# Miniprotein binders against a7ua95r516to809: the designs that were tried, part 193

Target 1, 294 residues: a7ua95r516to809
Amino acid sequence: ASLSLLSISDLVPDLQFIFFWMSNAIEILYFIQQKSPAYMQTIELMDDKAGSKESLLSATISANEEAMTILEEVIMYTFQQCVYYITKTLYVVLPGLLDCNPFGTEPSSEQCRRAAGVCVCAVCVMPEAVRRVVSVFQTTSDLLQQYQVHSEIQSQMFAYLFFFTNVSLFNQLIDKGPARGWFQRSRVLQIQASVKILLDWAKGAGHNHLAQKFFAKFCSTVTILASPPQQLSQMSWKALCAEHPSLKPVQLHRILTQYQLMAELGPLPIWQPSSEDEAYIYRTVDLLESFENH
Below, E stands for the ipSAE of ESMFold2; O stands for the ipSAE of OpenDDE; V2 stands for 0.75 times the mean of E and O plus 0.25 times the DockQ between their complexes.

## First folded at step 14 (miniprotein)

Design fk29
Fold by ESMFold2-Fast, scan of step 14:
Structure fk29 (fold): chain B 294 residues (1-294), chain A 83 residues (1-83)
Amino acid sequence: as target 1 above (294 residues)
Amino acid sequence: DPKEKVEAMLRAAERLLEEARKALEEGDFERAIEEAEKAIWKIMRAMYEAEEHGTDPEVDLKLYEIEKKADQILERAEEELKK
């Protein structure tokens, strides 16, 4: 009954079933795409003495198009179901990432030595909250590998999961952050470290490009908030917009306002919105990100 | 003393950064990545300790600069391994 009892491992049997159907539909679609041209050519080259060649060709084209449409719909449906269940689990575990402290323990030299390839030392000291998030991504990766799902579909799934994670974390930080104390610089540095562990996992899993693309907004937000006051106070609004193009004017304005309050900075003429952006800093409808991917 | 601890971490990060730079120059891209990643993690921990316990703003700026240099080495080494 309690959402606190939800685990990605509890959903594995259901996910295995859905991945099984998705994988099979993909393989059948691939088979039809691969074999259909050869079969069609065979029909075109057949002796038409029986008077059936045109009828068979027309019927084959029709049946092939119908079958491909049905398979594409099955793939889309099963993909959406997998994403739904995985993101539902992510939604429960993601807030923990904003509250954990990765700096509590330092990994041993031996652990770092044994595990040290790219990024591996970071996972030696993974907080429980971060481990729960990584477990969802790792289980997804394992299921995609187990059912040999084509790499393009794997990339699309992780693109959406990273998109969902970015939107969820950004919206929670912006909406709930002030009340939760998440804009305090010490808390921001904890969040930055937790995100680095997650991004390092993505890099190790071969998804660095997708992670860079889909986490850009949250990473920009955390980067700005983690900046030394002396460094950030020397940057103009124009310079910040250039370095952080993923942030909308209203989002950047909100972030800088929170930073100014927490850092107890004096008047800052250098963070004045450009004349072009001035109209957009009050567009509250654009403050939070949409969960709809398009 | 929190200040001494942060300064020790700053020196450790500087050593890791130098090892990463040397590895990059020697064409040992895997070691360059390893040392750069260690430097970044050490810097992040040092910045957190500095913020929690207070520190010199110049030390904070030094940590920021080392982080940027470590990221640069990491990106260059990763690009070379991709080749």
Scores: ipSAE 0.727, ipTM 0.910, lowest interface PAE 0.8, mean pLDDT 82

Design fk3 (at its last look DockQ between E and O 0.58; V2 from the best seeds 0.73)
Fold by ESMFold2, look of step 14:
Structure fk3 (fold): chain B 294 residues (1-294), chain A 83 residues (1-83)
Amino acid sequence: as target 1 above (294 residues)
Amino acid sequence: DPKEKVEAMLRAAERLLEEARKALEEGDFERAIEEAEQAIWKIMRAMYEAEEHGTDPEVDLKLYEIQKKADQILERAEEELKK
């Protein structure tokens, strides 16, 4: 009773069709917005003796409004369809990031040079799980560029894809992390490296601002969990909140609780929530993030 | 020897960090970025190897401090390059 989506490569023909029509609708809408006023101005200057000027102007305005409405609907629908299919693919591949080892083998210089838009360091080889996620992002980027989709629409697309990725990874870590051993520090360090590969891809693709904005919660979580115990134990609750504003009190409290368990630390007075935050650390309704916000 | 391997990675990262700092001072921001990124990856691997083999907490803190410095150089170099 479950829906199994094919890989991103299997969806490319359908995505090409959708991107083609989205791109054309955007270009026609742009033309109407930029060029149509000049045409209507020439109609307004026409001699009114034939009695047709008002009728032609009214018909032109009505046709433009109808056309723009239809084009906006096409753009919105095609955008939503792209997002739907791409995020279904991401949903399947993202959990693998939490289980892979980016430090498994010594990378060759040839492989690093061939992957110009991805990690070029000598100490990392892209694991298959990370490659699958990067492939989804790269295929999306290639299609957007192939069809010359307007840069604002490209930014909106990646804003949502990064938002979706952040929510999916954060929720999986919080929800399944204890049972899967994902709070072990060696595991967290592997996760940190895998996410850095994604961040480096986003930077090379021109989306660094979006990635910094939309990965903040997951990156903060991993940064805290990767910190040495002797360093983290020196940071107060208020200092941690200030350094990681993307984390809600209930989320920070849960992360510190898991950290204490894995580092074999007892309760630390310095990590006691402020009086203002104490009421919020038990709000489990706020623990996981919603896919419906941006 | 895992301890010696981690120490070698630390020394390599320190060299990369110094080269990144020099490149930043010389205004070669693209090279500063490249050297800082290499330092960051070397430190991330060193931290993982150290954690797997139960290394000295003082080494762990040293790796953390160098990672922070490399991140700062990277951020500054990228900010200057955009000017």
Scores: ipSAE 0.773, ipTM 0.931, lowest interface PAE 0.6, mean pLDDT 84
Fold by ESMFold2-Fast, scan of step 14:
Structure fk3 (fold): chain B 294 residues (1-294), chain A 83 residues (1-83)
Amino acid sequence: as target 1 above (294 residues)
Amino acid sequence: DPKEKVEAMLRAAERLLEEARKALEEGDFERAIEEAEQAIWKIMRAMYEAEEHGTDPEVDLKLYEIQKKADQILERAEEELKK
C-alpha cells in the first residue's frame, strides 16, 4: 500500500493547537524560573514563627518541583508531537528534491529576489518539489513566531528538522541513487542547486549556524560529487577526510566508488584509504545514517 | 550553441564577481552579498549546462575555481555584516 499523508497546510490547525499548549507551558515555566526566587525571598523575610515559615517554604519548594516536572513533560510531549507531524510531512516531500531541476528556466532578472527568505531570480521558478520543502520550514517558522515560542526552543526545533532532512536526503541518495541515476554529475548539480535554495532559506530565517552544522554530511557529499574530475582526482584520501570530517570512511569510500563509475575513471591510487581507515570502509552497518543518533 | 552559452555565463559570472569584490572593498556588504549570490547562481547554471552538453575540462575547472572565489567573498561579506 502507498503512503498518503496530509500536506503541511492541512496540519496547520492541529499544529496551532499543539504550539498553543507548548507556548503556554514554556511561559509558565519561564515565569516560575524568573519569579520563584523573589517569592522565596518574600517568605524568608516573614517575621512569623520559625515552624510556620519553614513549613510554608518547604511546601512552596515541593509545589515548584511538581509544577516544573509537569510543565517540562508537557513541553517535551508537545515538542515531540510537532516534530512527529512536521517530519512525517517532510519525509513525503523530500525525495522530490532529488529529482527536480532548478535550471529548467532561464534567468531574466539582473538581480536575485527574495522568496520565502531565499534568493531566487525573478523569472526562475523554484521547483515545486523544493517549494514544498521550503513551505514546511516556513510554516513551522511562522507558527513558532505566531505563538511566540522562546528562541531556544525554536533553535532546537530547527536543529532537529535540519538533522532529519540531512539524514533523509543522505540516505535516499546513497541507498537509491545508483538505481535512480542520481550520481550522474548533471543530476548532482541539480541536487546541489536545490539544497542551496534550502540553505539560503535557513540563512534568511536566522538559522545559518544550525543549517551549516546539521547539513554538513549531505553538503560534503554533493560537493565531492559535483567536483570536476581533474580537480577531484588530485585530492588524496587524507585530504578529502580533512575537508569532509562529517563523512565516515565507509561513506566516503562509497561516494568515491560511485564517482569513479559515473566519471568513467579507472582505479585511483590517490583515493586508497589510509591504513587506519581500511578496516572501516567495509562497515556496511555505518553506511546509512540513523534518525536516532542526534 | 551550448558552448557559447556556457562561455557567456562564465563572463557574466566573472563580471558579477568583480562587482561583488568592489562592493566588499568599499564596505557595501549588502551589495557584495547580492552580486556574489548572482555570480554563484550563474556559475551553477553554467556548470550544469557544461555537463549536459559536454565541456572542455579547462572551462569546467575555471567554473569550479571562480565558484570558490565567489563563495569566499559571500562568506566574508556575511561575516562583516554580522559585526
Scores: ipSAE 0.750, ipTM 0.918, lowest interface PAE 0.8, mean pLDDT 83
Fold by OpenDDE base, look of step 14:
Structure fk3 (fold): chain B 294 residues (1-294), chain A 83 residues (1-83)
Amino acid sequence: as target 1 above (294 residues)
Amino acid sequence: DPKEKVEAMLRAAERLLEEARKALEEGDFERAIEEAEQAIWKIMRAMYEAEEHGTDPEVDLKLYEIQKKADQILERAEEELKK
């Protein structure tokens, strides 16, 4: 099937199977870890018939260690498979988020508490492009809860998915943004609003800290690009670096250069990199984020 | 008039900001968050509308200032709820 046709709903049966095994493996591992000491004590309290106790204890230790190792491998493998399938789905739907106009629709009802803006409530029509992204995350959340996956594994899953999403969106914006017109302030404001809907979902799902952490780079980029020219033109390179520490010098320089072109601003000496950063702005290898740095 | 619409949205955001500030001062951090978030959404829409219909630089700066103040209230209120 073309990757372009892959929906999260199509993957649910496969994901269910993987999540089932992952959850079971975690549960069994936990059971072995909890019960192993008591089992060892029981063997130790048995009548020491000539060397049989020591051999049984050794065999039991070895069997438990082997079982735990296999279970850890199963957990790791199933986790990786889940991430692989979910990220493939995200890869398909994330570009739509950058082209989304969340302002094109008025709130469907005055009953929306957030009628003043875009809202994710049942009363507001979530833009379809945003809904597709949220649906991937929601489906993941629902599956993790359905199979009662350990909270730490859930946190790791969302951390990686947010990381992946940030890297994907950031790289697309930097690479394709100029050609797609995503650096136009009106488009940036649309992107900012679309991402805010996603962040609001993450907040509602209890993942606010992870979302803020892992989306920081993309959010910083969008914040700079959404800034009024009159305001941004007064900010020095040093001030921008301090306000947006998630951005590498080469990334900030690229953003400001594209902003300058878009806003038809002349050369701004105030945006000139410091002598310390001057060597780093030419490191084009650091311009795009890597998926391997997680 | 698009300009009048943006100005109306600006005034609405200012009211929401004031309610958020008041809620923060009263120690109603949940309400402060809610009102601040509404102000931010209103400002984001107003900024978009202003950009589409021709930005008055003074209005744009005022919208930005309100957003910044709303973000500050939001951050402070969220910090207080974590304690």
Scores: ipSAE 0.783, ipTM 0.935, lowest interface PAE 0.5, mean pLDDT 89
ESMFold2 (binder alone), look of step 14: mean pLDDT 79; pTM 0.739

Design fk30
Fold by ESMFold2-Fast, scan of step 14:
Structure fk30 (fold): chain B 294 residues (1-294), chain A 83 residues (1-83)
Amino acid sequence: as target 1 above (294 residues)
Amino acid sequence: DPKEKVEAMLRAAERLLEEARKALEEGDFERAIEEAEQAIWEIMRAMYEAEEHGTDPEVDLKLYEIEKKADQILERAEEELKK
């Protein structure tokens, strides 16, 4: 039996209309760009009667520029509307990803076996919360394909969706994580597995490069938090900064402080930032990420 | 029982990593990716089971090391397929 698409499926009719208009505007813009040179050549070959040639060229250039401007505005508006609806849906489903357990059900022996006799006991069950997030990305991909949206715009849309997802997850983990217990290592390992399901989907959809780029901060965060105490204890502050360049010093300091508080296996070493990094930590800067692209 | 499960998962991950390494050396990059991905998933489950039921620091460190080796094989195989 097929599982129902909840949430995002309610938006599909509205999104279809917006994608339809966006695709049409893109095609019209492309048509004008392709046909404009040929039309200009036609005018250039005309006889100069009553001073009409230069007037026609000027009028045609102005009309084409105005039409292209309007189409670019329509494309931008429809793109922003799609992003708005999709990210609004993502925002309500993303917290579930931080609070679900891909390891909740152990694979059966039948699921651990293949025809070749290889046991694949690493298969995790996709939690409903993760399935809802994946469904949003899959529905977006399906709509982009259905309306034959150019690959450049597809890449821009997924770049923004991954950026939004990364910022939302990072901010929620840093801000709400202590109260929700999300910094406990068992919870971090659940989060890491859930994120891997999203990254595996992105890889299968042809967006691996975008996912690696835009999820870097959140991935660094869960990687550090999932590290064994014995491994982290041998790392210097400078080594951690070098391995996790996506994290600002203030963010790395907060993550390590939370890690130290959650440790159960005895005291952890105190990581000592450089004098410059320490000054940066104590400067008045935003710990949380902005939703604006830099 | 939980200790035996984690040790079994560790052995399975080591086997998968060795198969991935062999595939990479033989130039079978698709198989190297498949085996490395399976090793990573097996390690993630093993780490979770170890945390839920008590962690042996030596086992935890071995799982971390195998995950890093699997990631390296995965990266190299993916880079080779791009060529």
Scores: ipSAE 0.721, ipTM 0.912, lowest interface PAE 0.8, mean pLDDT 80

Design fk31
Fold by ESMFold2-Fast, scan of step 14:
Structure fk31 (fold): chain B 294 residues (1-294), chain A 83 residues (1-83)
Amino acid sequence: as target 1 above (294 residues)
Amino acid sequence: DPKEKVEALLREAERLLEEARKALEEGDFERAIEEAEQAIWKIMRAMYEAEEHGTDPEVDLKLYEIEKKADQILERAEEELKK
């Protein structure tokens, strides 16, 4: 909990060691799974008068089961350790993403550059806060590629990292947003641009489907808050629920309430929750998302 | 002038959107994606500039509509590339 936090650069040597062991354990496990059935079949075909065949078969099965169990434990432990250190680093850098301005200065053509494969030089600059977050994702991707970790494990890693990022950003915005002024539309547009840089990075890295799935809640929140008042005021509660299924009724209600305040709108009957949703909203106290992955 | 800057960004986004639509119809999905992405970024900049300077609600709605059209082209082109 209260452990010293390290930058992603400080963790690279330790992460390299962990990814090395994880990759090796995966390869050994795969080898055993592919080759073991053929070897067992060979033993099964042997004929032994003294019963030594059955003894050898039993010993081989036991040894293989023990080896596979140990390898599975190593893989699970190393995966969990990578996730732990990477998300711990993300948690420190993510709040900065909500408090930076990609539109702060207009980039010149001479200063145009790509960051992590994304060209943002035409209309905005990548803020340092966003660069730190992208750096964590890029370093993770580089290490997974360097140690040739299977694509399925890579997908699981980024699924969890995107899940964690989405929950962290959503909770920060909902919990701290009112005090920080983050619900002001100009600030929401800055946040939307910063998030788009992350999503564009994910797309370039081949993780677009995971990003779309796991960022849905935060993206819905920012999309609603960035909407023009003339457009959003024409959408009914029912239509908003249908358009943003990732948002719980209590979360959508809070977002719309903040929007009314910031846009200086009077009460809007069209945004009144259904009787079922109203009952749920006033019964439910859990506004923030859990970090438990389900 | 902020109004002129927003109008310039809007015109450039409309041009990029038309190029993206043509690329999509011609089966050049990579180009359609590139042009649509550029249009989206120009619209996002325009929305920010408009919001900062208290721009006309009609302009705000127009920017929103162009962004929606660019997103639709982007999604269609990306789905086609998966095939």
Scores: ipSAE 0.755, ipTM 0.923, lowest interface PAE 0.7, mean pLDDT 83

Design fk32
Fold by ESMFold2-Fast, scan of step 14:
Structure fk32 (fold): chain B 294 residues (1-294), chain A 83 residues (1-83)
Amino acid sequence: as target 1 above (294 residues)
Amino acid sequence: DPKEKVEEMLRKAERLLEEARKALEEGDFERAIEEAEQAIWKIMRAMYEAEEHGTDPEVDLKLYEIEKKADQILERAEEELKK
């Protein structure tokens, strides 16, 4: 019941409060950094009043250092709290992205349809599950803009959110995909379309570089799995490793094994790992991604 | 007929790809991006329909090759706009 109540809209008032505090702390920190040198110079230019000049300068330095430390802690804490609540919401909605069909609804118009700022072509409509994920990113973007959060902090937040999304989607596909049928090519093509809607949103929001960087692993996985059997069966292990460097040997081996099962292909000699990689394909501890490795 | 639908989508994707290529060569990078993006979405739907209803492997390969060409046009046009 608590999970069904978890939506980005329900968290907006709390997020607004946290973003407000974060934005204000950032502004105060920059104000101190910009004004402190001028104030200290003013003290240096003042007449020595019964030997108080050096004491005032020392006290000002100490006070500024303490204030900066407190503000940095507030910024760090509020940033972590924003990320916590946003990723908690993402975690609930992300599985739906792997289990929806962008091709299941015929287009109502011949024009591109926009939902939450995302433009999709007339042959595809944004599924509700994808809309929920996009809504979390759009709400985050709106709050960062509403509180005029510095662009560098915005980039750091979306870097982490994309990292989290990539790890979550990859781990769910690898771990639960066989039981859920997600490795069937028709399902993979649905997943690819859903991910493209998400990536197109990121491009429109000005985060294309971050999306390309942090979604590399999941995009490589989906690209391989969506490949026609005639094309993929001609790709050697070495060529696949070169084209998809984000995938670890154990991950690529698992993906190809699932592909062979779903496409009903026999054993393919060209997909055998290199002698160098052969030992690493059995490192099960490296199969799933960690949320802490950035 | 699902096979006729896939063939029609392939034809439309090929037309959009050609329009994207012409736009790229003419230096109309915004139009090249628009046409390439539309081509990619039509190709993705065509691949899905082909897989769902069974299809000729040759058509599947053509869709794959056209998708790669559309991606290359999109990437080049986007890089040119950055300049």
Scores: ipSAE 0.751, ipTM 0.918, lowest interface PAE 0.8, mean pLDDT 84

Design fk33
Fold by ESMFold2-Fast, scan of step 14:
Structure fk33 (fold): chain B 294 residues (1-294), chain A 83 residues (1-83)
Amino acid sequence: as target 1 above (294 residues)
Amino acid sequence: DPKEKVEAMLRAAERLLEEARKALEEGDFERAIEEAEQAIWKIMRAMYEAEEHGSNPEVDLKLYEIEKKADQILERAEEELKK
């Protein structure tokens, strides 16, 4: 009950506090890095009558190294805390994305207004489940901008959030998809539309390159499953591996097996794994992705 | 008729794609992006409706090919706007 009542909005005050400290630590770190060479040069230019210049230089170097180490630890800790709380929220809302239908209802003016800069009103409506996921990303972006967190840290944050989202969605689709009917092509097309809403948001937010990189596995999976049977049946195992390098042999094999079952194609020799890959299609430990593999 | 609805959506997507091509050729990259994005969304809905109501493999392939062409226009227009 308590976890179900915790939305990203409920976490904003705590996240504001953590982002405030992260931003301050980053600014102090950059100040020390920027000013330290000039200060040490000033010490080096001093006339040293009593040998005190060498002691001052040593003390300054040691103090700067210690301060930078502490600031880096604070930045890493606050970054990890933000990621932890944001991904906890994402984990709760992500399953809904696989089970909603962007094509289910005629778009309304109210639904278009709720897009938060992403509007699909022309042909689709943003489902509430997708809106919840977008809200987490948008709130994160707003907080990073509010506290003027350096762009490199912002990129690292969204890199991890996209990595987490990709792993979560991929694992849920592969593990629960057969029982939930998610491999039926109509359901795959719904999932593809929902994912496109997220990717369009990322593009609008300036994170298109990160989204393309970190969503590659799930996007490859959905792209294959959404393909027309006549088109996909013309692609060899080697061609599919070349077009979808993010997929491991065991993952591609499971995806094609599910596609074959749903499309009622029967076994296709063209999808036989290469001799190089055949051993790896039985590595069940590699089927699901690790959240720690980054 | 669901088949006629899907075919109408296919024709609408083809018109949007043609407008995107014309905008790209004219150097109107913002319009090319807008028309290509609309074409992609129309194609995705058409593919869904076709799957729900029974698909014709020929129409299914046409939607797939048009989506690829729309993506190519979108990438070219976005690259040009970076300049």
Scores: ipSAE 0.747, ipTM 0.914, lowest interface PAE 0.7, mean pLDDT 84

Design fk34
Fold by ESMFold2-Fast, scan of step 14:
Structure fk34 (fold): chain B 294 residues (1-294), chain A 83 residues (1-83)
Amino acid sequence: as target 1 above (294 residues)
Amino acid sequence: DPKEKVEAMLRAAERLLEEARKALEEGDFERAIEEAEQAIWKIMRAMYEAEEHGTDPKVDLKLYEIEKKADQILERAEEELKK
């Protein structure tokens, strides 16, 4: 039994059980995939005087296919359970990342040691809210390493966790940002620094490619919002679309509208959507991201 | 003085960027990444301090330009290490 309101550390015993079963199922599947061809060849080389060779081959093929199907289902189920509990924990802690200030205090020796291996130690302190998110990712990494889960499954796990984090942060910022003051430039710079801590963690953990891919939308959003007015006001709608291809027209339009309000800019003709994009700007169904992509 | 603090951070970021560029040119890609990452963090803090205390828009633009150059060095050095 696991509760979404518990810290990731409190879920470790339950997650260890699930990771244990997932790892075992993966290893058994790998064993069958590696050893089955050799065993099949051994049967093929047998002297079949009673016609039993065809029956034995057929039975072996059937048994292997049945076993592999069951193992794939166990792997899928345990993977889904891990993802469910980890993302449920992430969902609780992620909003705090949008409200914390990495630049609030100078790092102490203790805080530098706690953030060892991350550039944040040099210029800012890892806020408690960011530390909670990092600890979810680190605990997941530790469990995958403890149970020696294959690298492909590790990549799939972090791909989904980064996808979930990106969608959650983007939706929170777009939906709640105006009421919470998150579009104020000083707040955006704090958010950008907090995200940089997560991205630096991912890089250190060997997941830089996945982080770059799955955080693209939220990174584009905070990059635009953090831009100096002199710089951003020189970029056309077309140039912004080319620089930030992960953003849908309605999303870019919302971001620029918020930027105009916060920077106290008047309407800018250079930011007018192309005629091709204008039709999509007011489709509210495309504003927020889905947690069920494909 | 907040303005002097921001300008000092800008100068420190410029030095880190130059060190990253030199490391990249010398084929020391690990050092280029290290210096570029430090430059980016220094720039981020400087931009935050500038926004909080109010600063010259020209300084804000310079910080942005240094961040872009540091990102380019970082990206290039990371690509070279993949090879």
Scores: ipSAE 0.738, ipTM 0.915, lowest interface PAE 0.8, mean pLDDT 83

Design fk35
Fold by ESMFold2-Fast, scan of step 14:
Structure fk35 (fold): chain B 294 residues (1-294), chain A 83 residues (1-83)
Amino acid sequence: as target 1 above (294 residues)
Amino acid sequence: DPKEKVEAMLRAAERLLEEARKALEEGDFERAIEEAEQAIWKIMRAMYEAEEHGTDPEVDYKLYEIEKKADQILERAEEELKK
């Protein structure tokens, strides 16, 4: 009931237990994969005097397939449970990222030195709302390292967490943004700075490629909204589509419409949709992103 | 004075961008990244201050151009370090 009051730290003991099971299941799976071929070769080289060789091979193949299937299911279940609890915590803290101001106070020299490993800035401070989000990612990274989870699984987990964060932030900005004033350029610049702090953390943690891939839609959105009117007014619809391929036509059209309203610009023919995109700018079903991946 | 503050930040960012470009050309990719990152953060702050207090559109556009050049230096230096 009070889940919105829980920090990631409150979930660490439960997460440790789930990570422990996941790590062990992965290790057992790798052990079977490593040892099974050698054992199978030993059986194949045996003298089949009793006529039992084919029966033993068949039984071994069946047993290995069953064991591997069960381990894959355990790994998938524990992975999904970790993701569930981590993303549930993220969902609670992410809205704060859209409402904080990294430019509100100049950081002291000491604060800059302490933050330098994550936020390389002499002109902003990491807001508490951003620190809460970073704390979730850092705790996840610490747990994956503590249990020596294989690097591919680590990459898959952060891929999903970044995917979830991107979808959550994009949907909140598009859906709630107009009422909250988030489309005002000064607010967009604050949001862009907060996102850069998260991306800089991901780079420092060795996940730059994943962050660039999975934050593309939200980054494109804030990049467009933060653009000077002089620059954006000179860009055609086709040029914007080419620079921001992650945005669907309906999404780009909505973003540009909000930009015009906030910048107090009149109708601008230069952002006329291409003939190929005309029908798609009205597809409201495609406006918000799904939390289910492709 | 907000206008003087923005102009000072613009000049500081231009200096950092030039140092980053020089470091990139000299093969000092770590320094190129450091200077480019500092330039980007100064530009982001300057754009925010300019938007809050209202400023010359040409200044805002210059800040945008410097940010783009700094991003290009940053990406190139990061690619070279991966090698």
Scores: ipSAE 0.710, ipTM 0.905, lowest interface PAE 1.0, mean pLDDT 82

